# Designs tried in a protein design chat: VH-VL binders against q9nrl2r1430to1533. Part 69

Target 1, 104 residues: q9nrl2r1430to1533
Amino acid sequence: GGVHELSAFEQLVVELVRHDDSWPFLKLVSKIQVPDYYDIIKKPIALNIIREKVNKCEYKLASEFIDDIELMFSNCFEYNPRNTSEAKAGTRLQAFFHIQAQKL

## First folded at step 23 (VH-VL)

Design p9b
Fold by OpenDDE, look of step 23:
Structure p9b (fold): chain C 104 residues (1-104), chain A 121 residues (1-121), chain B 110 residues (1-110)
Amino acid sequence: as target 1 above (104 residues)
Amino acid sequence: QVQLVESGGGVVQPGRSLRLSCAASGFTFSSYAMHWVRQAPGKGLEWVAVISYSGKDKYSVDSVKGRFTISRDNSKNTLFLQMNSLRAEDTAVYYCARKPSYSRATWFDPWGQGTTVTVSS
Amino acid sequence: QSVLTQPPSVSAAPGQKVTISCSGSSSNIGNNFVSWYQQLPGTAPKLLIYENNKRPSGIPDRFSGSKSGTSTTLGITGLQTGDEADYYCATWDDSLDAYVFGGGTKLTVL
């Protein structure tokens, strides 16, 4: 853990954000754009939120970091049908994440 | 087969009220957020208001806040726009429009034929 | 005055290709899906393009959309007299927290 682990989290978040399929996840969904979203998704999260938590050293365990990333994908799949661009992007990005997470 | 039909437009004096309706058919109305978009004569399109599928959450453009109220009756597949304290600048064709239920969707489909509201003294 | 900027008018002869541009910023076109609408005279807007380059059912493939950076373009090939209409680009604006439209482009078929 410690500084070395935090650096690993930071690097992984950077890689996720730079990925072509990160667009559904970069920031929280707007309540005005999608007023139904927060009636369904009770624990909203996005990459900018996760990045902030990393920067604030809020993740003491790798499992906590991973849980938030998985929550982000779970929310996407819960709200969006499988045939949507959002869900497809999420599927690809999650696969990428799983590969990169092995390095943690 | 998906269809939206607006009604309730008319000619009124400033300060008066109108209530627009939008009848939906051909789809599960209660599963979609619905919008109002207006178009002043010879001008472009302007987003006006949105309401969630359940009707719990409502938002509108600043220029109509406190005057316009969006609502819906899912049992009747109908969307409403209550317009109070109407002004000349509210003169427009008012369209109801459906938004797909995707987290990053930004488009409307379909649109109704529109109903005309004219505010003049 | 519109958040998204379109040319006021374009024109071309039947059978020709025409393009309509729509320019915005990072907070709208740069970060969000763009859609295009056709509005025939005296009618309601009709969705032509969604998610930057996808066509709804019933829209012919001579209509196309593309997006690059903070701008988008609608392409129409094999121009027909029936294409004479107003065309609007649209998207979401993160900074305004609102749906935004271009000013519209009047397409005249010569």
Scores: ipSAE 0.880, ipTM 0.952, lowest interface PAE 0.5, mean pLDDT 96
Fold by ESMFold2, fold request of step 24:
Structure p9b (fold): chain C 104 residues (1-104), chain A 121 residues (1-121), chain B 110 residues (1-110)
Amino acid sequence: as target 1 above (104 residues)
Amino acid sequence: QVQLVESGGGVVQPGRSLRLSCAASGFTFSSYAMHWVRQAPGKGLEWVAVISYSGKDKYSVDSVKGRFTISRDNSKNTLFLQMNSLRAEDTAVYYCARKPSYSRATWFDPWGQGTTVTVSS
Amino acid sequence: QSVLTQPPSVSAAPGQKVTISCSGSSSNIGNNFVSWYQQLPGTAPKLLIYENNKRPSGIPDRFSGSKSGTSTTLGITGLQTGDEADYYCATWDDSLDAYVFGGGTKLTVL
């Protein structure tokens, strides 16, 4: 819960953003681009929002941070069929996340 | 075979109304957001409007807001564009188009063959 | 004047190669998938390339797409007279919150 933990969250978010498969997750889906998204996804989240929550120290527990990251992937898999570029990117980025989270 | 067929175009005077229809077949129409795209004579393509698969959410380009209303009837696999207060600048071929329902999709496939709207004196 | 910039025309002889460029910005081509459309005279646009470089079924490998930075390129090899058409690039623009098309490029096959 301290300063070191919040620095680790920022480092992990930076590494996720830099990953080649981050493109479906950088910002919220536009309701004009995909007007149906918010009929299906009720708890939208994206890396820019998670990063802002880290910057504002809004995560009190590591589990809250991990839950937002996992929610981000869960939304991707719920909305996008598994054979899509979006879902494949989600699978690869989630695997990367699990590896990086162990290191911290 | 996925197919889109537009109808309802014609020649009208400024200030009049037209309603365009787009009949869909060969796919689950109610699973897709649907779009209208237009092309003025001798000009490029311009996105006009989108409607969500349920019909709840509708968005359009600013130049047609308040005049054009996109709608759909999922029981009849039909997309509509109600065009009111038509202006000469609305003269175009109007295409209906399908976009994949993926979170970052940016392409249209298929397109209908188009229906021509001419607004003149 | 289009958000995405294409040359107004290109030409080449049958059997030759052409490339058609499309320039945008980070808010469109830089951050979003690009698609390309062929519009034969008097017909509707047809999807040629999606997700920057993928071809839908029925599009021959003479057509290719690429993206680098804020630019995309359509390549057409082995030109045929039936390739004479207008070609449009398209993408989503984050800043405009809209789909945007290039102004189109007319390909003439001599």
Scores: ipSAE 0.749, ipTM 0.900, lowest interface PAE 0.9, mean pLDDT 93
Fold by OpenDDE, last read:
Structure p9b (fold): chain C 104 residues (1-104), chain A 121 residues (1-121), chain B 110 residues (1-110)
Amino acid sequence: as target 1 above (104 residues)
Amino acid sequence: QVQLVESGGGVVQPGRSLRLSCAASGFTFSSYAMHWVRQAPGKGLEWVAVISYSGKDKYSVDSVKGRFTISRDNSKNTLFLQMNSLRAEDTAVYYCARKPSYSRATWFDPWGQGTTVTVSS
Amino acid sequence: QSVLTQPPSVSAAPGQKVTISCSGSSSNIGNNFVSWYQQLPGTAPKLLIYENNKRPSGIPDRFSGSKSGTSTTLGITGLQTGDEADYYCATWDDSLDAYVFGGGTKLTVL
């Protein structure tokens, strides 16, 4: 049900945040740190934002939650070359997410 | 080889203006955000300003806001720093520096050799 | 005065190992990649370490970086006279929304 699903989202976000490869995704990219980031990434998102959305019960469907997580990864891969630490972390974290998401 | 070469430094009186340039070569200049970092005599490094690859987005440290303007001409592979209303505390070597285009990068590479700005009455 | 705190100076004899500390907070070193720069006398800073512990091409492996919590350390083994320089740690500060540097450490080779 809704409560059970919400709890599952919360738990998954916690697991993602605690993962060693979560560092590129914990917070939004600063406009000052990377002034061209938002010229390239049109739908920025991060785990703290997703967590907030979960806490506010903004995800009515599991697909919506999954879409945001996938968007987070796609943004990483779009901006960062594959050989970067960010992209490598993203690849590993995404794999982890895909495994955990099967439990939803 | 990647290279940055600053110019335009000099000695000016307080309240005057100066325009620094940084000529870039050896890389696709228009693909990188560029920065100015300064170093007062005998002091440490201080971040001054950043400009996005396209030049559309600019940011600077509070102490120079309203006085300094960062800009660039990608067709000439040149970065600029327009410094108005100069103060004694603006005296420093000014370095241009390239920032790698990674979402969580926090470092600069390479740096120019620097150009010296001296503001004194 | 600097956001990141470094010892003002360190010294050692050639061949020795030295470490330079850099202390910050959760909003800077704690959350972000740290870098180290070498500034030889009368020259511009040169990137020495990036992403906490990575060396750019051309930087010998006797230079190392490590990060723990809100602090970072630059290690230099096999100290050479040519290593005499100022060393700066740097990172991004989420709270200040700015790039920040340490105050610099003058390394003297005895």
Scores: ipSAE 0.903, ipTM 0.960, lowest interface PAE 0.5, mean pLDDT 96
Fold by ESMFold2, last read:
Formats: sequence, C-alpha cells, structure tokens
Structure p9b (fold): chain C 104 residues (1-104), chain A 121 residues (1-121), chain B 110 residues (1-110)
Amino acid sequence: as target 1 above (104 residues)
Amino acid sequence: QVQLVESGGGVVQPGRSLRLSCAASGFTFSSYAMHWVRQAPGKGLEWVAVISYSGKDKYSVDSVKGRFTISRDNSKNTLFLQMNSLRAEDTAVYYCARKPSYSRATWFDPWGQGTTVTVSS
Amino acid sequence: QSVLTQPPSVSAAPGQKVTISCSGSSSNIGNNFVSWYQQLPGTAPKLLIYENNKRPSGIPDRFSGSKSGTSTTLGITGLQTGDEADYYCATWDDSLDAYVFGGGTKLTVL
C-alpha cells in the first residue's frame, strides 16, 4: 500500500532487528555451517532480506509483509526443535511481532 | 552412551594417501551432520570438513580442498576421511565430532579420542 | 595467526580464580555462539561451555562463560590441580564461512 504502510513496515522491521531475540533471523543460514538447512527449508528468508524488500518498496500490501515475517518464524520452527535456543527466541520474537503487527 | 571411535591413522610418506574411519554408536547417526577436526603436534585445533546427514553435501577448509574427501555410510554408522596427496603439514591427530543440527549451533559434542596421522619422509 | 586470540598461558594456585580471554571480531564472536573446550593432557577436547554461557551436564558450576561484543571469557573458580589443561574458544566465522578456534591457553595450577 500507501506511504503510511511503508513507514510502518520500516518501523516494525527496525524494532524486530533491535529485539534481543532477533539473533537467529538477521541473515540467512550458511549452508556450510548447516549443510542440511536448504534441503529442509525451501523458502529461506531473513530480516536483512525483508528490510531490503521494504527499502525497495516490494511489498504492496501489509499481508505480503506479514507473510514474509511469518514465513521466517515458520522456517525456524520447522528446522529447529522446540527446546532449542533458536526456537525459543523465535517464539518470543513472534509474540512481540504479533503485538506490533496490530498497528498495521 | 554416545561414542565416536576413530581409526586408520599411521605413518605415510608425502604424496601418499590414507583413509580414516570414525565408528559412531549410542545415537541416530543418520540424523546428524558430522565433522573432522585436527590438531598438529603441540598446536591448536583446526576444523577440517563437514558432511550433511544424507552425505550429499560436503565442505572442507581451503588447505585440504581437492585433497581430502569426507564421506559417510549411514548403514554402517561410519564417517570417513579420504586423504590424498598428503603433506608434512597434514601431520596431526584427527578427531571426528558431532554438532547439533540447529540453525545457529556452533559447538561440537562429543569428540572421538582421535587417530594420529604422521606424514614424513 | 589464529582468527581468535587467546593468551598462550595463565597460572594460579589451587583454590584461586582465573579467567581466560578470547578476542575475535564482529564476523565471528560478535555474531555467533561461542563454545569452550577443555583438553586434558593426552586426551580429546571436551565441551565445557556452549551458547556463550551454558554448561553441558556433568560440568560443575565453577566453570562459567560470558560474551561481550567481540570478546568472550571463560571463568574458573576454586581451581583444582585436575583443571590443568589447554582451553580453546571456538565459534563460526561469517566471513571465512568456517568454524574457527582460538590458539589455546595452557592453564597451569601450582
């Protein structure tokens, strides 16, 4: 959408990046570090990519932006068992995102 | 009891080949990426290679690329390191190690007890 | 030299405290989980600390880890002669696309 939505997307992405639980989501997973990741996760996404898409005005609807953020969390939960620090961080950051996304 | 046991070390001449094995027990071997780490005499630890749980994806440090090949046989719970064109600087204790399959994991547990490779004229 | 920098040696008496530092950069310690390993003489490395400050089962709480910025520290209190070993920090390096280890620190307990 409009100018207000683009500003809201940018503001929300900045808040997500600054959150203490953003560490699993800042950049894509290295396939050398985790050689099995891309066999399991077919639609990889991370905050740096989402931020770039916001900067390039690639999101036309709030739903498209929300879908990428939710995909990011879904990938985390699909790859990482629930008891891992990655999944726990994902749960906390997703809860924070849901509160902030009410503003969209 | 999770265990990793290396074998196949020995003394070889430069330019020759050697194949290391690592026998795994006490865990579902085919669910983990596996690694080789080496330690030259009196020196620190150096990561060498990783293989995905299926065996399809393999990576190694630049110093051994084209010479060392990591592989696995999941039906035998065994990890391998084929070392070709060996050089004096490859002299080390070679450890196999397991890393958790989590997206940001960076630690190894457990380690095998190691097998010694000596490359000398 | 080593991507992660550790002092070559430290020493202290039984019962004392010691810290072992490990310095890196934003591409390794700054962005990634740090682990620490103890290598007793003639043995394989053993995981001591993972995810910056967590202890696996069987590691006593007198071992601690911390991370600040691009540095990490292993703390050992109540030193025992059995703690005499080499200690290594380790992490992932984003720029090298590789796991990296510190050069190791020899702890002597006198």
Scores: ipSAE 0.783, ipTM 0.914, lowest interface PAE 0.8, mean pLDDT 93
Fold by OpenDDE, fold request of step 24:
Structure p9b (fold): chain C 104 residues (1-104), chain A 121 residues (1-121), chain B 110 residues (1-110)
Amino acid sequence: as target 1 above (104 residues)
Amino acid sequence: QVQLVESGGGVVQPGRSLRLSCAASGFTFSSYAMHWVRQAPGKGLEWVAVISYSGKDKYSVDSVKGRFTISRDNSKNTLFLQMNSLRAEDTAVYYCARKPSYSRATWFDPWGQGTTVTVSS
Amino acid sequence: QSVLTQPPSVSAAPGQKVTISCSGSSSNIGNNFVSWYQQLPGTAPKLLIYENNKRPSGIPDRFSGSKSGTSTTLGITGLQTGDEADYYCATWDDSLDAYVFGGGTKLTVL
């Protein structure tokens, strides 16, 4: 039930973090590093935030968890042009996520 | 064709003020965060300040906080650095530099030729 | 004093290969893209390498960058007299919340 789902979310986050293409998503963008970022991205999110939410059992449904992950990718694609390393990494990681999410 | 040209440097006494300018051309200035980086004589590079594309958000290194203010006029494609209460340790060549608008970018390109600021008694 | 550590100087004869190291920590080089800049005498820094190993347009393939762990290396092959300059590594530091540079390396062509 819920406990098994939580474990699945935890495991999936671990797999995402360990993926070679996770680097754009591991932490929130610094306001000093990219002062433009938060003028464009209104709902910032990162894997460390998602992991925290999982640990706090804030996801009651798999769809909620998936929505946050998709938001993370959406933010990346919104801010970064398609030909950037960030967007390319995001594309690959998202594909990986979609495969893994089928197991949820 | 993309270039930055600094101006406004000079020799001043400690405690005085100086205003640097950086004229941008060859690109959409208003789409980029801009930076100031300085280099003391015979020393390395030190990041000084950043300003967002709109000018709304500004940040600077601790050593210049309260004394230096970064600003910009997008209508004139110009970046500024207002330097007040100048100290001897502020003596340096000051470069303006452009940062690519990628979420994890960490580099600057291009750089201006720099303008020299000398603070001495 | 610089956050990133570089050797103060390196030297080699024309045609040789040189490497310049840059060491940091997990909060900077370990987690972020590294760039390298060439500064010819009396000139402004010029971007040489970005995203650890990419060359901007106009930079010859004699210049290369690599990153491993918390360190990065600039490689220069076929050394030319015109390569005599100061070289700086740079990146973002998550802990300091600031852009950081190495102390610079003076390359002398013998």
Scores: ipSAE 0.904, ipTM 0.961, lowest interface PAE 0.5, mean pLDDT 96

Design p9b
Fold by ESMFold2, last read:
Structure p9b (fold): chain C 104 residues (1-104), chain A 121 residues (1-121), chain B 110 residues (1-110)
Amino acid sequence: as target 1 above (104 residues)
Amino acid sequence: QVQLVESGGGVVQPGRSLRLSCAASGFTFSSYAMHWVRQAPGKGLEWVAVISYSGKDKYSVDSVKGRFTISRDNSKNTLFLQMNSLRAEDTAVYYCARKPSYSRATWFDPWGQGTTVTVSS
Amino acid sequence: QSVLTQPPSVSAAPGQKVTISCSGSSSNIGNNFVSWYQQLPGTAPKLLIYENNKRPSGIPDRFSGSKSGTSTTLGITGLQTGDEADYYCATWDDSLDAYVFGGGTKLTVL
């Protein structure tokens, strides 16, 4: 994508990282901490990885960037029961993302 | 009642082996990663090992790698710790413990009552 | 020494308040949920606090937890002689890729 889109992706990722509900998403889940995670989640992704992909211009389309962010939330909801702190944080951060993404 | 009950502890000489067992009841054992945590006499708690709910993945603290093997039998609701080449520093009460399967969970509930391993000449 | 630092002992009279501190680093307390355990004499640890400040069912509200930066604190009000125990903080450490516990704090109610 264009220079404007890359700047917007970076701004959005920074806003997501700074959000109070970003804590489940900052980095990949440790396989030692949660040894069953990667049996269930086949396409793991986290904000630090998305940010690196933005920095390295690996997103060719805005839809690819949005898809990685939505995949991040989908993984959270697939792995964690709805009543967990992780899933609740995911719901709030996803809502924030949808508002911010309208500004792209 | 949710229960974890350890067994298999005893007094053993250095270099020998023991196998600890932990019998689980009152919950779906095969839905949880399970852990061993130990406590040396008069000392604090030390995490030892974890096994995934399927038994496929297992990890242990560096001080016991190559000597201790965690395993489970989901058909018998039992967790095991095979302890080989025991050293005096392995002397402790050994607890089995359950952890929730949430992506950022860091707490153990419940714990078993513990089984005592004493390694001495 | 322990990865997480706790005072070796604290004491207070029945009915009083006590706090137990636990100090770590950004790789453990700073980035991860903290839990606290009570170990009564001759018994296994029991979960008191999870996710920094939440109480499991059956734990009275006179037990509280808090976290600030790389430190966490267990608060106990209305002390009872039955609270005399060892107390441990615990968390995950990103750098060690392991669960870590504090060295424990012996609470004496006198």
Scores: ipSAE 0.785, ipTM 0.911, lowest interface PAE 0.8, mean pLDDT 93
Fold by OpenDDE, fold request of step 24:
Structure p9b (fold): chain C 104 residues (1-104), chain A 121 residues (1-121), chain B 110 residues (1-110)
Amino acid sequence: as target 1 above (104 residues)
Amino acid sequence: QVQLVESGGGVVQPGRSLRLSCAASGFTFSSYAMHWVRQAPGKGLEWVAVISYSGKDKYSVDSVKGRFTISRDNSKNTLFLQMNSLRAEDTAVYYCARKPSYSRATWFDPWGQGTTVTVSS
Amino acid sequence: QSVLTQPPSVSAAPGQKVTISCSGSSSNIGNNFVSWYQQLPGTAPKLLIYENNKRPSGIPDRFSGSKSGTSTTLGITGLQTGDEADYYCATWDDSLDAYVFGGGTKLTVL
């Protein structure tokens, strides 16, 4: 990707992290806290991981960056029932992301 | 009604073993991670161990590693805590507790009534 | 020596309001849901508050929880004699990779 896209990814991650509904996604789930999480979620990801990938210039296409963000949300919805705080936060944050991603 | 009932507590000398049981009812036991939490006499609560819904993954606090083993039998809706090489500092009421299956949950509900373990010479 | 710090005791008369504080750090209260437990004398802990400020079914609204920064507070209004108990805050600690509790607060109803 280009330098401008890299900056856009960085800025978008910052905005996601600062969002009030980012708390389910800031870091990976602990194996001790949720010992069955990784039996269900096979491709775990979080905003701190995505941020590192951005910093390391691992995203060559915007679609790759978007795919990881969407994976993060899909994991949340796969593990958490719809009526949970995690799923509700995910729904709102994903909507925010979709709006911001249109600016990429 | 969701219920947890512990048993197996008793008075033992240091170095001996005990096996605690927790009988679950009123919910799908095999769908939940289960925990042991203990409380020394006149003291606060201390997390001891966790086991995943399938029993595949187990973790415990450092002070009991190598001595305590958490396990479960989902066909019997029962949680276990095998306690070996017991020490005086293991004296406590031992509670089994259920953890909600949410990715960021940090609480337990419900708790059993507890079973008392006393380790004394 | 508890990871979370609570006052050892609080007291008030019936009908009054009491607050119980619980202080931690960024790695526990700062980043994770806080819960509160009520332990009546000679009984097991009972979940009182979860997700910082939510009440389980059956818990009256005179019990409330709040969280700010690295601290949390349990509020009890309309204090009743039956509220005399030990109260514990709890959460997850990212640094310790463990569930942690406060030292407990003994509430005496005068």
Scores: ipSAE 0.903, ipTM 0.961, lowest interface PAE 0.5, mean pLDDT 96

